# Ledger of designs, part 173: VHH binders against p49116

Target 1, 238 residues: p49116
Amino acid sequence: EGPLLSDTHVTFKLTMPSPMPEYLNVHYICESASRLLFLSMHWARSIPAFQALGQDCNTSLVRACWNELFTLGLAQCAQVMSLSTILAAIVNHLQNSIQEDKLSGDRIKQVMEHIWKLQEFCNSMAKLDIDGYEYAYLKAIVLFSPDHPGLTSTSQIEKFQEKAQMELQDYVQKTYSEDTYRLARILVRLPALRLMSSNITEELFFTGLIGNVSIDSIIPYILKMETAEYNGQITGAS
Short names: E, the ipSAE of ESMFold2; O, the ipSAE of OpenDDE; V2, 0.75 times the mean of E and O plus 0.25 times the DockQ between their complexes.

## First folded at step 12 (VHH)

Design j81 (framework vhh_brivekimig_d4; at its last look DockQ between E and O 0.66; V2 from the best seeds 0.00; counts 0 for: pae E 8.9 > 2)
Fold by ESMFold2-Fast, scan of step 12:
Structure j81 (fold): chain B 238 residues (1-238), chain A 119 residues (1-119)
Amino acid sequence: as target 1 above (238 residues)
Amino acid sequence: EVQLVESGGGVVQPGGSLRLSCAASGFTFSKYGMSWVRQAPGKGPEWVSSISGSGSETLYADSVKGRFTISRDNSKNTLYLQMNSLRPEDTALYYCARYTPGYSFKDYSSQGTLVTVSS
């Protein structure tokens, strides 16, 4: 039994599409979001503990938590993504949809509340100056959540979550020894991730997908994707 | 130089069947997932189906589930789409692509193969 995460699992490098268009469009936003989603799933599949749970459990876990992983990734990569600029473009697109009476007042309220919750979450993580090790363990804590409906192997998942929590505690206490309450401030941010709708995340970031493909339906495909194919998509190599 | 050449399209009656083929060259075919995308007259592109590099995973649009089967022969660098129980709404130009479902679709430049479902 070694540590749950190695130094390779701390590295989380998002490569943005280039060139960046002069005016953001749904295709650029979707490509950026897709790269982050794929990076997040590739990160998860590289964890030995995750692999040990088996293919069916892996698929169920990621289906349950992809929105939480994605949101943590947005917070971690906010600067690289120029997330504030992307959110402004999404708001502009939403305003155009409102003007054309494409959305109900109730739906508009739900979407705006989601954007505010997302901005609040990213701002809180930025204020706390969450480092790469802390992000890696927070992602592990949400990935190994035993409390999603329909999961099997919940005892093993719980053990991995507890291991993630323990290793995060050890890291924070050693690295930020003078800040006695840092861990508590970090952990109380996590419940907010469960309040964000995966359906609204899909509407905001994945509108550029062709056809009615849901993130839920592509998860098994992404998790079993060849490393060469993944690298080819990220680097743009043909 | 990546090249994809589609064939097998034609005119069929409703309820009929067609098998489309895509010959791939210029890359290591077995390392890449492949997709079928269609474009009906006057409409935007619609993703139809995808298959992983090994062939172990397949995905289908809800509109074609149970009727279409995607497959590949990595020894021949060829992608296939078996289309059964064809409907008038399946009428479209069909393209194969090195497209990964979940990514924003880039424009295709191949000619495609035309499928027309009518009496």
Scores: ipSAE 0.567, ipTM 0.807, lowest interface PAE 2.0, mean pLDDT 88
Fold by ESMFold2, look of step 13:
Structure j81 (fold): chain B 238 residues (1-238), chain A 119 residues (1-119)
Amino acid sequence: as target 1 above (238 residues)
Amino acid sequence: EVQLVESGGGVVQPGGSLRLSCAASGFTFSKYGMSWVRQAPGKGPEWVSSISGSGSETLYADSVKGRFTISRDNSKNTLYLQMNSLRPEDTALYYCARYTPGYSFKDYSSQGTLVTVSS
């Protein structure tokens, strides 16, 4: 009973590391991205429907969709994190790697194509002026995807996804009543998220991690962190 | 002022055991995940293990799974690494850090504790 999301799930406030360096570096980019990842994971685990699925199902869902949630977070927070500036710094680093012969030309081409896809996605979301409610429901639709291999409780996951879709439809119809095609324009953007490579996202945003830890392997750790511990790490508080 | 002090390193023969300690001060220890990182002579740093602030979740690098155990005592502000079945490849300077996978590496001891597996 009740709505899938509450107003607390609409609030999505990213706090950037302080102080901002004079020039962007790998550590600033990785810390910024890590805060967004943790904010996205905290968002997901705060949803009662997600909590109801149990820890093993939670881990499986997030492993399957973390890159899509992260990409939606990038689009939602693009202005506060100065994403265009971050992507420009990454492009400059990649071009230096070509000059120093540190990466293959084929790999760099793949990474540059991914950056272009990411920029196009974020620009399309900004052009549509997607609001916080719409982002929250889009993230829920992505999170409760029953199509991923190895999931249990797929019937319940499907019900939650349908509920997210229905609530988004109701919200758009009421809030944007004179824009008949808004829901269709919003939903057409979702397939682009499936084209984003988690491996390349890790290369773009998480190169500051020691030990080349994959995000997939740390998801159980992040999901099981205590709330006070989680909040301390997101804000950088002692 | 964050301060991390490692101890417990030494020389052991292959197959031996050591227990490393990391005494923490200058922050609320129980609020932060902690990690062990090692650096072999002439090599870059390698992540070894992490533990959440409460101790409820642990992670291990594949090279140490089943041989090393990370733990913490929040009442003593101390992080531990139990190292069993040591191999020559485990020879390194070991240091602890307020590092969790998914965050940039921030605070670590510059001292570390040396583990040598040979002789």
Scores: ipSAE 0.011, ipTM 0.432, lowest interface PAE 8.9, mean pLDDT 82
Fold by OpenDDE, look of step 13:
Structure j81 (fold): chain B 238 residues (1-238), chain A 119 residues (1-119)
Amino acid sequence: as target 1 above (238 residues)
Amino acid sequence: EVQLVESGGGVVQPGGSLRLSCAASGFTFSKYGMSWVRQAPGKGPEWVSSISGSGSETLYADSVKGRFTISRDNSKNTLYLQMNSLRPEDTALYYCARYTPGYSFKDYSSQGTLVTVSS
């Protein structure tokens, strides 16, 4: 059996909305986040092993891990997104809500802690200087996680995760042969993803979604849409 | 130039039905998700429903779920909204838009079609 990932899966290019507004409003943030989410899910679709699991399993799998994939995407695309600026804008918007007494003190604390965790995670990944191959394999490892409740085909999912781990190990050994403990340093960052609330992430980045559309409800929509449709929305091509 | 023209609006009694149409031109229709939005008097715009480019996926606002059905005919460059069990609160100007959920509205009609639900 061939490798889980190919060089085509290493490319992960996010295109930001244009033009950038003078003030980062909720809509800009939401669209930026949506583009990243779409990119992440379409990336998953491009993996033959992912397709082999079937549509129902695929949907369940993405529903379970979208927050982790999204967070890895934030880290990988932090510079292109100007993530620090986005997060600052989010905080400013939250302050407005606080002034209007829309949030409890406890909720404010939770949200601020979440933002801190996101920033710290992204900073830690930047310090490690994670490359495109390593990100691809890390995303595959979190995607093919068999330990989510309600999943079918858990044996196959586990097999794919192991394959991703092995390929990452081989890559790191080959590319960073002088750094004996690089693999361990990379993998030890993954638990931080599980500490992040998907609900809070959704609230921070996706409040600009028109209507009461949830990420849970939009996932099937994204997974089944044509690639050309996604690309058309990004480029604005007629 | 992107053009969107709505039709099918009118006056209907509560519990009645209407079917809206939107004729699209100036772009490759099948490559874009389309949406219906509405604006009631004195209220802001409200998202109603979306459909993917291929038509395989649909989304609905909770307020219309189970009553409205969005569809499209890509061969005719036309978007549809079947509205059943209409309520007075559905009274609004209805617009079609080139829109995928999560993205900004880039192209929408300035005219719309008026739906009035009254006894």
Scores: ipSAE 0.348, ipTM 0.695, lowest interface PAE 1.8, mean pLDDT 90
ESMFold2 (binder alone), look of step 13: mean pLDDT 82; pTM 0.824

Design j82 (framework vhh_brivekimig_d4; at its last look DockQ between E and O 0.05; V2 from the best seeds 0.00; counts 0 for: pae E 14.0 > 2, SAP .736 > .668, placed apart)
Fold by ESMFold2, look of step 13:
Structure j82 (fold): chain B 238 residues (1-238), chain A 119 residues (1-119)
Amino acid sequence: as target 1 above (238 residues)
Amino acid sequence: EVQLVESGGGVVQPGGSLRLSCAASGFTFSKYGMSWVRQAPGKGPEWVSSISGSGSETLYADSVKGRFTISRDNSKNTLYLQMNSLRPEDTALYYCARYTPGYSFYDYSSQGTLVTVSS
């Protein structure tokens, strides 16, 4: 059968909100993150293997892995988003919150450790110069993970994951033939994604656009939402 | 010294309207995005709406879309919230807040202004 992903699944273009503020704010950060989340969910939706699993399985998979897909998206789009600047602004805010005694020290430490892990992940991906094909296959490996509890069709999901792993291996060996260990170095980054807290990701990136609902709760809606409908909800007419 | 002073709250019947104001001083108002946040009795804070420093971009919580309008007048250093078609669940203490990426992410709430929607 054909490849798991086509060239159309390699492009991953994030469009930032306009206007770009002179100073970053929670509104801009949340809008930027929401666009990345939407792009990531619709990237997953566009994959024929994902479509073949059916709507209930699709929702379950995305609920299980949305934070991992989002984190890979952050790393891939880090320069377009000015992610290092965003994270520095968040760190400065948290340090000011300690000075103002407005947030518990234990929570701030937990959030700082998460930011450090996120920065180290993005830095390691940038140092490896991970390309668009590699990101696409890494996202597919994360998406088609059969080991999450409550999944159905796990044997089919396993087969798709194995296919993504094989296609990544073939791509890396063909494209980076001088670097025998590139695949291993790429794959050892994946366990860090499971350590990322979806709760803290929501706090860092989504507090300005989410009332009291979690990302987990809105995933079925996002998966059904058309691009034009999404733009109408988060911005005025384009 | 940064000051945010809310006004315009009151008691109104369901379906009624109120306009909240937030007078800002102690900073260059036009350089900062602003938000409205509300806190109903016995609940945590809930984000309502945000507006960019220039006023060109606005965003609303789903619970208030189509009923509330955020605006600002940078010449008067004033933030507004027009609240139409009010419902009992809109009853809350309403705060305006400033966002500053370089120093603080928290909503800078002051006294708040109470909105009560009841018959």
Scores: ipSAE 0.000, ipTM 0.138, lowest interface PAE 14.0, mean pLDDT 79
Fold by ESMFold2-Fast, scan of step 12:
Structure j82 (fold): chain B 238 residues (1-238), chain A 119 residues (1-119)
Amino acid sequence: as target 1 above (238 residues)
Amino acid sequence: EVQLVESGGGVVQPGGSLRLSCAASGFTFSKYGMSWVRQAPGKGPEWVSSISGSGSETLYADSVKGRFTISRDNSKNTLYLQMNSLRPEDTALYYCARYTPGYSFYDYSSQGTLVTVSS
């Protein structure tokens, strides 16, 4: 009944911490990343189909796909985040870590490969000029992935994913009717998201979290957070 | 004007118990999640525990799970931390904070209350 996503799900506005520091530090990067992660989870919990799956399934889905949602969010918000500047700062820090012998060469190679894959992904999305409707449906496709280990209700999840795919197809065919292969170009970008390590994403963007808190551990709390709590956190931050 | 005022810190022997309290004012307490964060001498801040605005959801750091209990009384605008089986490693300045796990900062924090566990 009705479309999977409404116009409210197309709106995805990241509010950045202000002011930007003279020199980027782990706390500013972490705050920016945390805001994007919270926005992404708040976006997911606002979908009626997602709510209908129930709390346990919701938690399992987001734990499985948060890195894919986060990466899509990075691509979508790359300009407002000045993502290229953030990645340049991370690269500079890594190069200094090599020089100071703080990290193994193999580990640094893995992290640099992750950054290159992330840059390639974001550049591909920018070149395709992915719009807000397309981002919303791509996020829905990765959110409603029935193929993660340990999931229950996989048939219902698959049905929602197929609905997202069908609505994306309808949108692209109507809006970009002259570009016969646009949908195919968009969809072939998605497998790259699963090749990106959530552990490396945590290392790059969430090093400033207080204590040894993993993203996995906070997901249930964030998904059950009241809207007023979420809005207060975002608007109360300087 | 958001204000958080703590009490309950002190010096205890290992295995002892303490209950920390935080009185909140200047905001609608029941609409915000609250946290306890600690900072040991010479170390950075460590998140200890969080509780949702309604009190229905709680989270604990692995280091305190099973020993500490976070609770709140929304009718009194007060946050609590019941600390049992205290260890020397729990020695720290404890902050009441309007803090959501997953951020690198607090919206607001108290002055802190010192907890010293000495053998």
Scores: ipSAE 0.497, ipTM 0.778, lowest interface PAE 2.4, mean pLDDT 88
Fold by OpenDDE, look of step 13:
Structure j82 (fold): chain B 238 residues (1-238), chain A 119 residues (1-119)
Amino acid sequence: as target 1 above (238 residues)
Amino acid sequence: EVQLVESGGGVVQPGGSLRLSCAASGFTFSKYGMSWVRQAPGKGPEWVSSISGSGSETLYADSVKGRFTISRDNSKNTLYLQMNSLRPEDTALYYCARYTPGYSFYDYSSQGTLVTVSS
């Protein structure tokens, strides 16, 4: 009965598409987002506790929390991704749709609020100067959430979540002993993730996917995909 | 240079079957997941099916699940799509691509093979 996470789970390196275009287009945004999604899913898969839940439960968990994991990933990789620039580009693309009256006023408001929430969340995380360990544990806490409908093995999931929380607490206490309330400040950010619509996130970041492919439908495939194959694709090795 | 050449298309009656092939060259075939994508007239590209590099994993669009089977022979650098119980709505130009669901990238060099399902 070892720790939930090891040092290997702290590493979370996103490789961006190269070269970066002079003008960010939908393709670049979608590809960047896709890579982050894959990285997040394979990170989850690398956790022994995650594997212990079984394939069906694993899939259900990821389906339930992918948006939150993705958003944490955005925050963690904000600098590497130039997230502010990406979001600005998304807004610009939306402006075209607005001008063409393709969206209702209510929908525009919803989408813009979502973008604002994403930016605000990422900014808040940056202000807190969250480190790699803290992000890993936060992702684990989000991943092992037992409060999603339809989950099996909820008791076990809850145990894993508690373990993640305890390890985070120990880490923060050890690393940031002078900051007594750091843990609380970090954890209080998590509710913001639940306010974000997965549908809108999918629309904003994954519109470049071919056909009517949904994130929900590809999650099982991603989770089964070999890491070597994934790495080969992002590096462009022929 | 990456080359993907599709074949096997044709005209078939509803309920019929076709088998598409895609010959790949210019890259290490077994290292890449492959996909079939189709485009009907006046419509955008539609993802159909994907298979992992090793062939161990497959995925299908809901519209073709249970009717189509994707497979590959890495020794021949060939991707296959067995299409059974074909429907008029399956009429499209079919492309093979180094596309994996969740990625936006796909090879645009394919000419495609036309599948027409009509009575």
Scores: ipSAE 0.310, ipTM 0.666, lowest interface PAE 1.7, mean pLDDT 89
ESMFold2 (binder alone), look of step 13: mean pLDDT 83; pTM 0.837

Design j84 (framework vhh_brivekimig_d4)
Fold by ESMFold2-Fast, scan of step 12:
Structure j84 (fold): chain B 238 residues (1-238), chain A 119 residues (1-119)
Amino acid sequence: as target 1 above (238 residues)
Amino acid sequence: EVQLVESGGGVVQPGGSLRLSCAASGFTFSKYGMSWVRQAPGKGPEWVSSISYSGSETLYADSVKGRFTISRDNSKNTLYLQMNSLRPEDTALYYCARYTPGYSFRDYSSQGTLVTVSS
């Protein structure tokens, strides 16, 4: 028995590939996003409770929630990535594309709405000043979601999710004792993650990285990789 | 107005090579990433390759990695795709596009250039 997460699971350090470019750079965006995705999957793999569920269950869970984990990671690493600058540059470029009458207005609207939802989420997390322990437990709550179709061991997954919720509550009550409603304000942010399109996330952050395959299809391979292999895959080393 | 004009397509035998060009005008070419996209008969568009605004970073679809090379000449506002070891499966209309993050790879593509790989 012990806590679901250890101090090692609170540490979430993204190493950026290069300085922020002066102009829109899809390679910078894709490289940064890939590093964050692999870091997120490596984080999940390091949890003993996650490992105990077995390979097939692990793959199914990550396939179902990678977009939620990735979005939480974007919020947590927003400063390191200069995410607000990236998103502002993308919005400016999309507005110019509308003006040039070259792209479908309907599609631009969908992408801009997704960017605004993402900005709203990241801003809300920043305003709440979510700390590393809170992010770790929010990621665990998302990871151990028993309600995705096709899952086995749903009772055990639910038990781990409840354990994550209880440990988050204990942490918040102890650390932010003067703020009685902090936990409620944090938890009410989570449903927004499921309203965000994984397809649009792929188009924003992973265009060109994965060739003709979806992120969903490569997840089993990423989960088997060692840390050095993650870096090799991202940089395109042969 | 943004204009992209593709050229260099043709008929080639399996194992052959072709070099595609894309002439860009109406925008500051050196400030934008560029991509090559293809559409094979009976299939939807498939991303092939991308290059950063400076040319320092390139990315390839698994199906073409090691066979195709993307490059650019910012002084000539021109994008290139060197295609080696061509296969029948590479038969497609090839488009260049100004890369827009969040809008796939199909930004500002125009007429395309036809590549046919057959014996």
Scores: ipSAE 0.019, ipTM 0.316, lowest interface PAE 7.5, mean pLDDT 80

Design j85 (framework vhh_brivekimig_d4)
Fold by ESMFold2-Fast, scan of step 12:
Structure j85 (fold): chain B 238 residues (1-238), chain A 119 residues (1-119)
Amino acid sequence: as target 1 above (238 residues)
Amino acid sequence: EVQLVESGGGVVQPGGSLRLSCAASGFTFSKYAMSWVRQAPGKGPEWVSSISGSGSETLYADSVKGRFTISRDNSKNTLYLQMNSLRPEDTALYYCARYTPGYSFRDYSSQGTLVTVSS
C-alpha cells in the first residue's frame, strides 16, 4: 500500500529543559533523557504499521528495542543535547564514585566501555552526516526487528522491516546518487546497537528516576498515554 | 501556578486501611497523569502508583500491587490512594505529583501527608 513512513515521521524535535544549569546534575541529565525516551516512544506509536500490529505486539517490540531507539535518538540529537558534555559529566561522576571493591571496579569498567561504544557510534553517525529521513528509516528498521525472543506476529514484523529497508534504499539512491556505498556504510552501523546493554543505559541516563523504576515496566503505560501527556513530557509544557 | 495539597495520613495498626487525597489546582487536571510517591525515614523517594489523565490506565509498584488502589475524580480535581493491608514498611511521607513514570521527578512545593504503620 502506501509508504511505511510519512513526512511527519521525519520530524524529530527534542526540546531540552531550560535553563541549562551552570553545572550538570543527575536530574538535568535524567530529564533530558526522559524527554528523548518519550519522544522516541511517541514517534513509534504514531506509525500506522506499528499500530496495526496491536497493543501486545507493540509493547513487546518497544520493550525489546527501546535501547536501540534511544541510542539512535542520542546520535540524532547529540548537538541539541550537548551529548559530549553530558557524557563527560557522567564519566567525572563515575570516577569520583570508585568504591575500591572488586565488584564495584568491574561495574565501573563495564559502564566506561559502554560510554566509549556510545561515543564511537555517535561519532560514526555524525561523520556519515545522517539526515532526518535516514534516521527515521533506521529507527523503523530497529523497531520492526522480527528476531527478538518472545515476539509474536514475526512475519508481519519482518514484512515491515523489509519495507523500511526498501524505502531507505530508494531514498538514499535518489538523494545520494553519486555515493554508491552510502547505504552499506549506514546499515553496517546498526549491529553495534545490539551490543549495548539496556541496563547500563538505564544506569547512565535514568539514575534520577524515582524508586528504581525500570524502563521495561513503564513502556506499556507510556504507549497508552494521551497526546497531551506526551506533549507535556517532550516539551516540558504545563 | 501548580499547587498540590495532600491529606488523609495518620497512624494505623498493621493490616489497617487509609485513604489519601490530593487536591490539585493551577492546571488542567484531566490532561495529566498523576502519581503517588513516598519517602520513608532515611531513604530516598519511591514511586508507588500512577494513573493516566482519563483514569483508564494505572500502574503500581510491585511492593503495593493488590493492596493499594489509585483513582481520580476529574470533576473535583482530586487524586486518591486507597491503602489496604498496611504494613510497617509502608510508613512514609506520601506525596502526590504531576509525575509520569520514566520522567524525572519535579517538586510542586507539596507538603506531603504522613502515614505511620505501627503496632
Scores: ipSAE 0.326, ipTM 0.671, lowest interface PAE 3.6, mean pLDDT 86

Design j86 (framework vhh_brivekimig_d4)
Fold by ESMFold2-Fast, scan of step 12:
Structure j86 (fold): chain B 238 residues (1-238), chain A 119 residues (1-119)
Amino acid sequence: as target 1 above (238 residues)
Amino acid sequence: EVQLVESGGGVVQPGGSLRLSCAASGFTFSKYSMSWVRQAPGKGPEWVSSISGSGSETLYADSVKGRFTISRDNSKNTLYLQMNSLRPEDTALYYCARYTPGYSFRDYSSQGTLVTVSS
């Protein structure tokens, strides 16, 4: 009973630490990314269905899909973050590094390919003009993925995913009634998220703040934070 | 080419202090955030501290917060790490790194500087 998501779950506001610097700055990139990650985890934790799965199951779920949630968040918050400017600066730096033969060509190729995939994904979402309700339900669909290895309660996870899909369908059909194929165009974007390397995402956005600690290892800690600590992380307050 | 040369390491007693330096060349130093990363014998690399290009923002690992201070002198293209209240657990090879998103500190061919805290 009741909808899977409420209007409060549509609100997704990223508070940036400072104006984007003129030159490449690891502090800006890593702090912005960390705030987005914490905001994404707080969003997931606020869903009653997510809480109903129990701590062990919901932790495993987020550990499996954090990169997908994070990438959707990057697309949704791309303007606030000036993401295209960040990615362009990184690409320019990597191209100069290739010319100077400072780094292995294979490494540079992998990172540039990942950036290209990320840019294409964000551009496709922008072209489709995905709204806040659509983003909320797409995040719910990837969150409640029953097909990750090692999950318990997979039948209940699948039912929550189906509920997310049905509520998205109802929303799109009512709001974009004249566009018969909009839902299909939106849903076919999701498989691309699973092709993006979580290791490269981690190296691009998180290395400067977490050192040798993986995102996997901090997820249980973030999910156990009290609301005040969570708000402190996403706003930069201590 | 990017060149980073660390110095200032040595052997100290527990509770002692050391100041590490990193001389940077081959890039516009003031435009990049810089980091210190350490690797203890038999352990993986551990990020220690970072500083913004202007020097206005600093970040520290919990293990060194309150004991270490990162700073930079952009006129001299030099990064510093002031290490106070040193502990045996701080024994490691310390590397200066220009953080490039998508790259590990090990992608830079620097020698590091050895810090040994021994009683």
Scores: ipSAE 0.012, ipTM 0.279, lowest interface PAE 8.6, mean pLDDT 80

Design j87 (framework vhh_brivekimig_d4)
Fold by ESMFold2-Fast, scan of step 12:
Structure j87 (fold): chain B 238 residues (1-238), chain A 119 residues (1-119)
Amino acid sequence: as target 1 above (238 residues)
Amino acid sequence: EVQLVESGGGVVQPGGSLRLSCAASGFTFSRYGMSWVRQAPGKGPEWVSSISGSGSETLYADSVKGRFTISRDNSKNTLYLQMNSLRPEDTALYYCARYTPGYSFRDYSSQGTLVTVSS
């Protein structure tokens, strides 16, 4: 039995849509978010342990945790996405909606609280200077969560989560040997991911999806794509 | 050069049927998921249906589910949309695109095919 993740799972490279528009719009934000979501699903499906759980379990796990994976991806790719600029634009639009009475005050408050929690999470990860290996294992811990309702292979999922935790510990102890409490500081950040609503994430980042299609509907389609098609989507190769 | 050429549109009565075709060239057709997207007069694009490169997976907008069937023939580089039980609300310019919901929108169609549902 080898390690849970290989070097290929540490590499997480988001390619942004080009060119960046002079003014941010919902289509650019949506395409950027969609690319990150697609990269995150491709990352998950490439893990041998994940594949070993079977198609039904794979779909259930990703449906349950896509928002957590997506949020970790936002934090990891914040610089390349210019995430702070995107969030500032969204906040500006929400402030205008409050002034114009376009949305209920309660809904706007929920959305603003979500954005503030997201900003705080990304800032905390940046302050900790989380590296690519650490992000890969944090994503694995989130992916292999045995506590989601409706899961059938919970003992095996828990085993993979524990393996992810052990490998992260080994890495941190070797790489950051002078910082005895680094692992604890990192892991304490994870519960915040469960406080973020997937419905609000969908509204903020995926409002540019045409045809009123839900992320839940997209997940099994993406997970069942052939490898060649999947690679073609990511690279844009003809 | 990527080219997508739609055909099969026309005028039909409510409850009628039409079959749209999209002839693709300039890329390896089987490597890409394909979609039908429609645009009603004066409105933005609305995604209708998608099919995976192999044809094993399909997705439909709720408004067309049970009435429309997307299919493809990779040996002919052709995408199809079988439209049954047509409604006035289905009136739109229909075009095919290399589009996967939730990832990207790539529309290389310059023409589209017009579908008009009227009595």
Scores: ipSAE 0.169, ipTM 0.585, lowest interface PAE 5.4, mean pLDDT 85

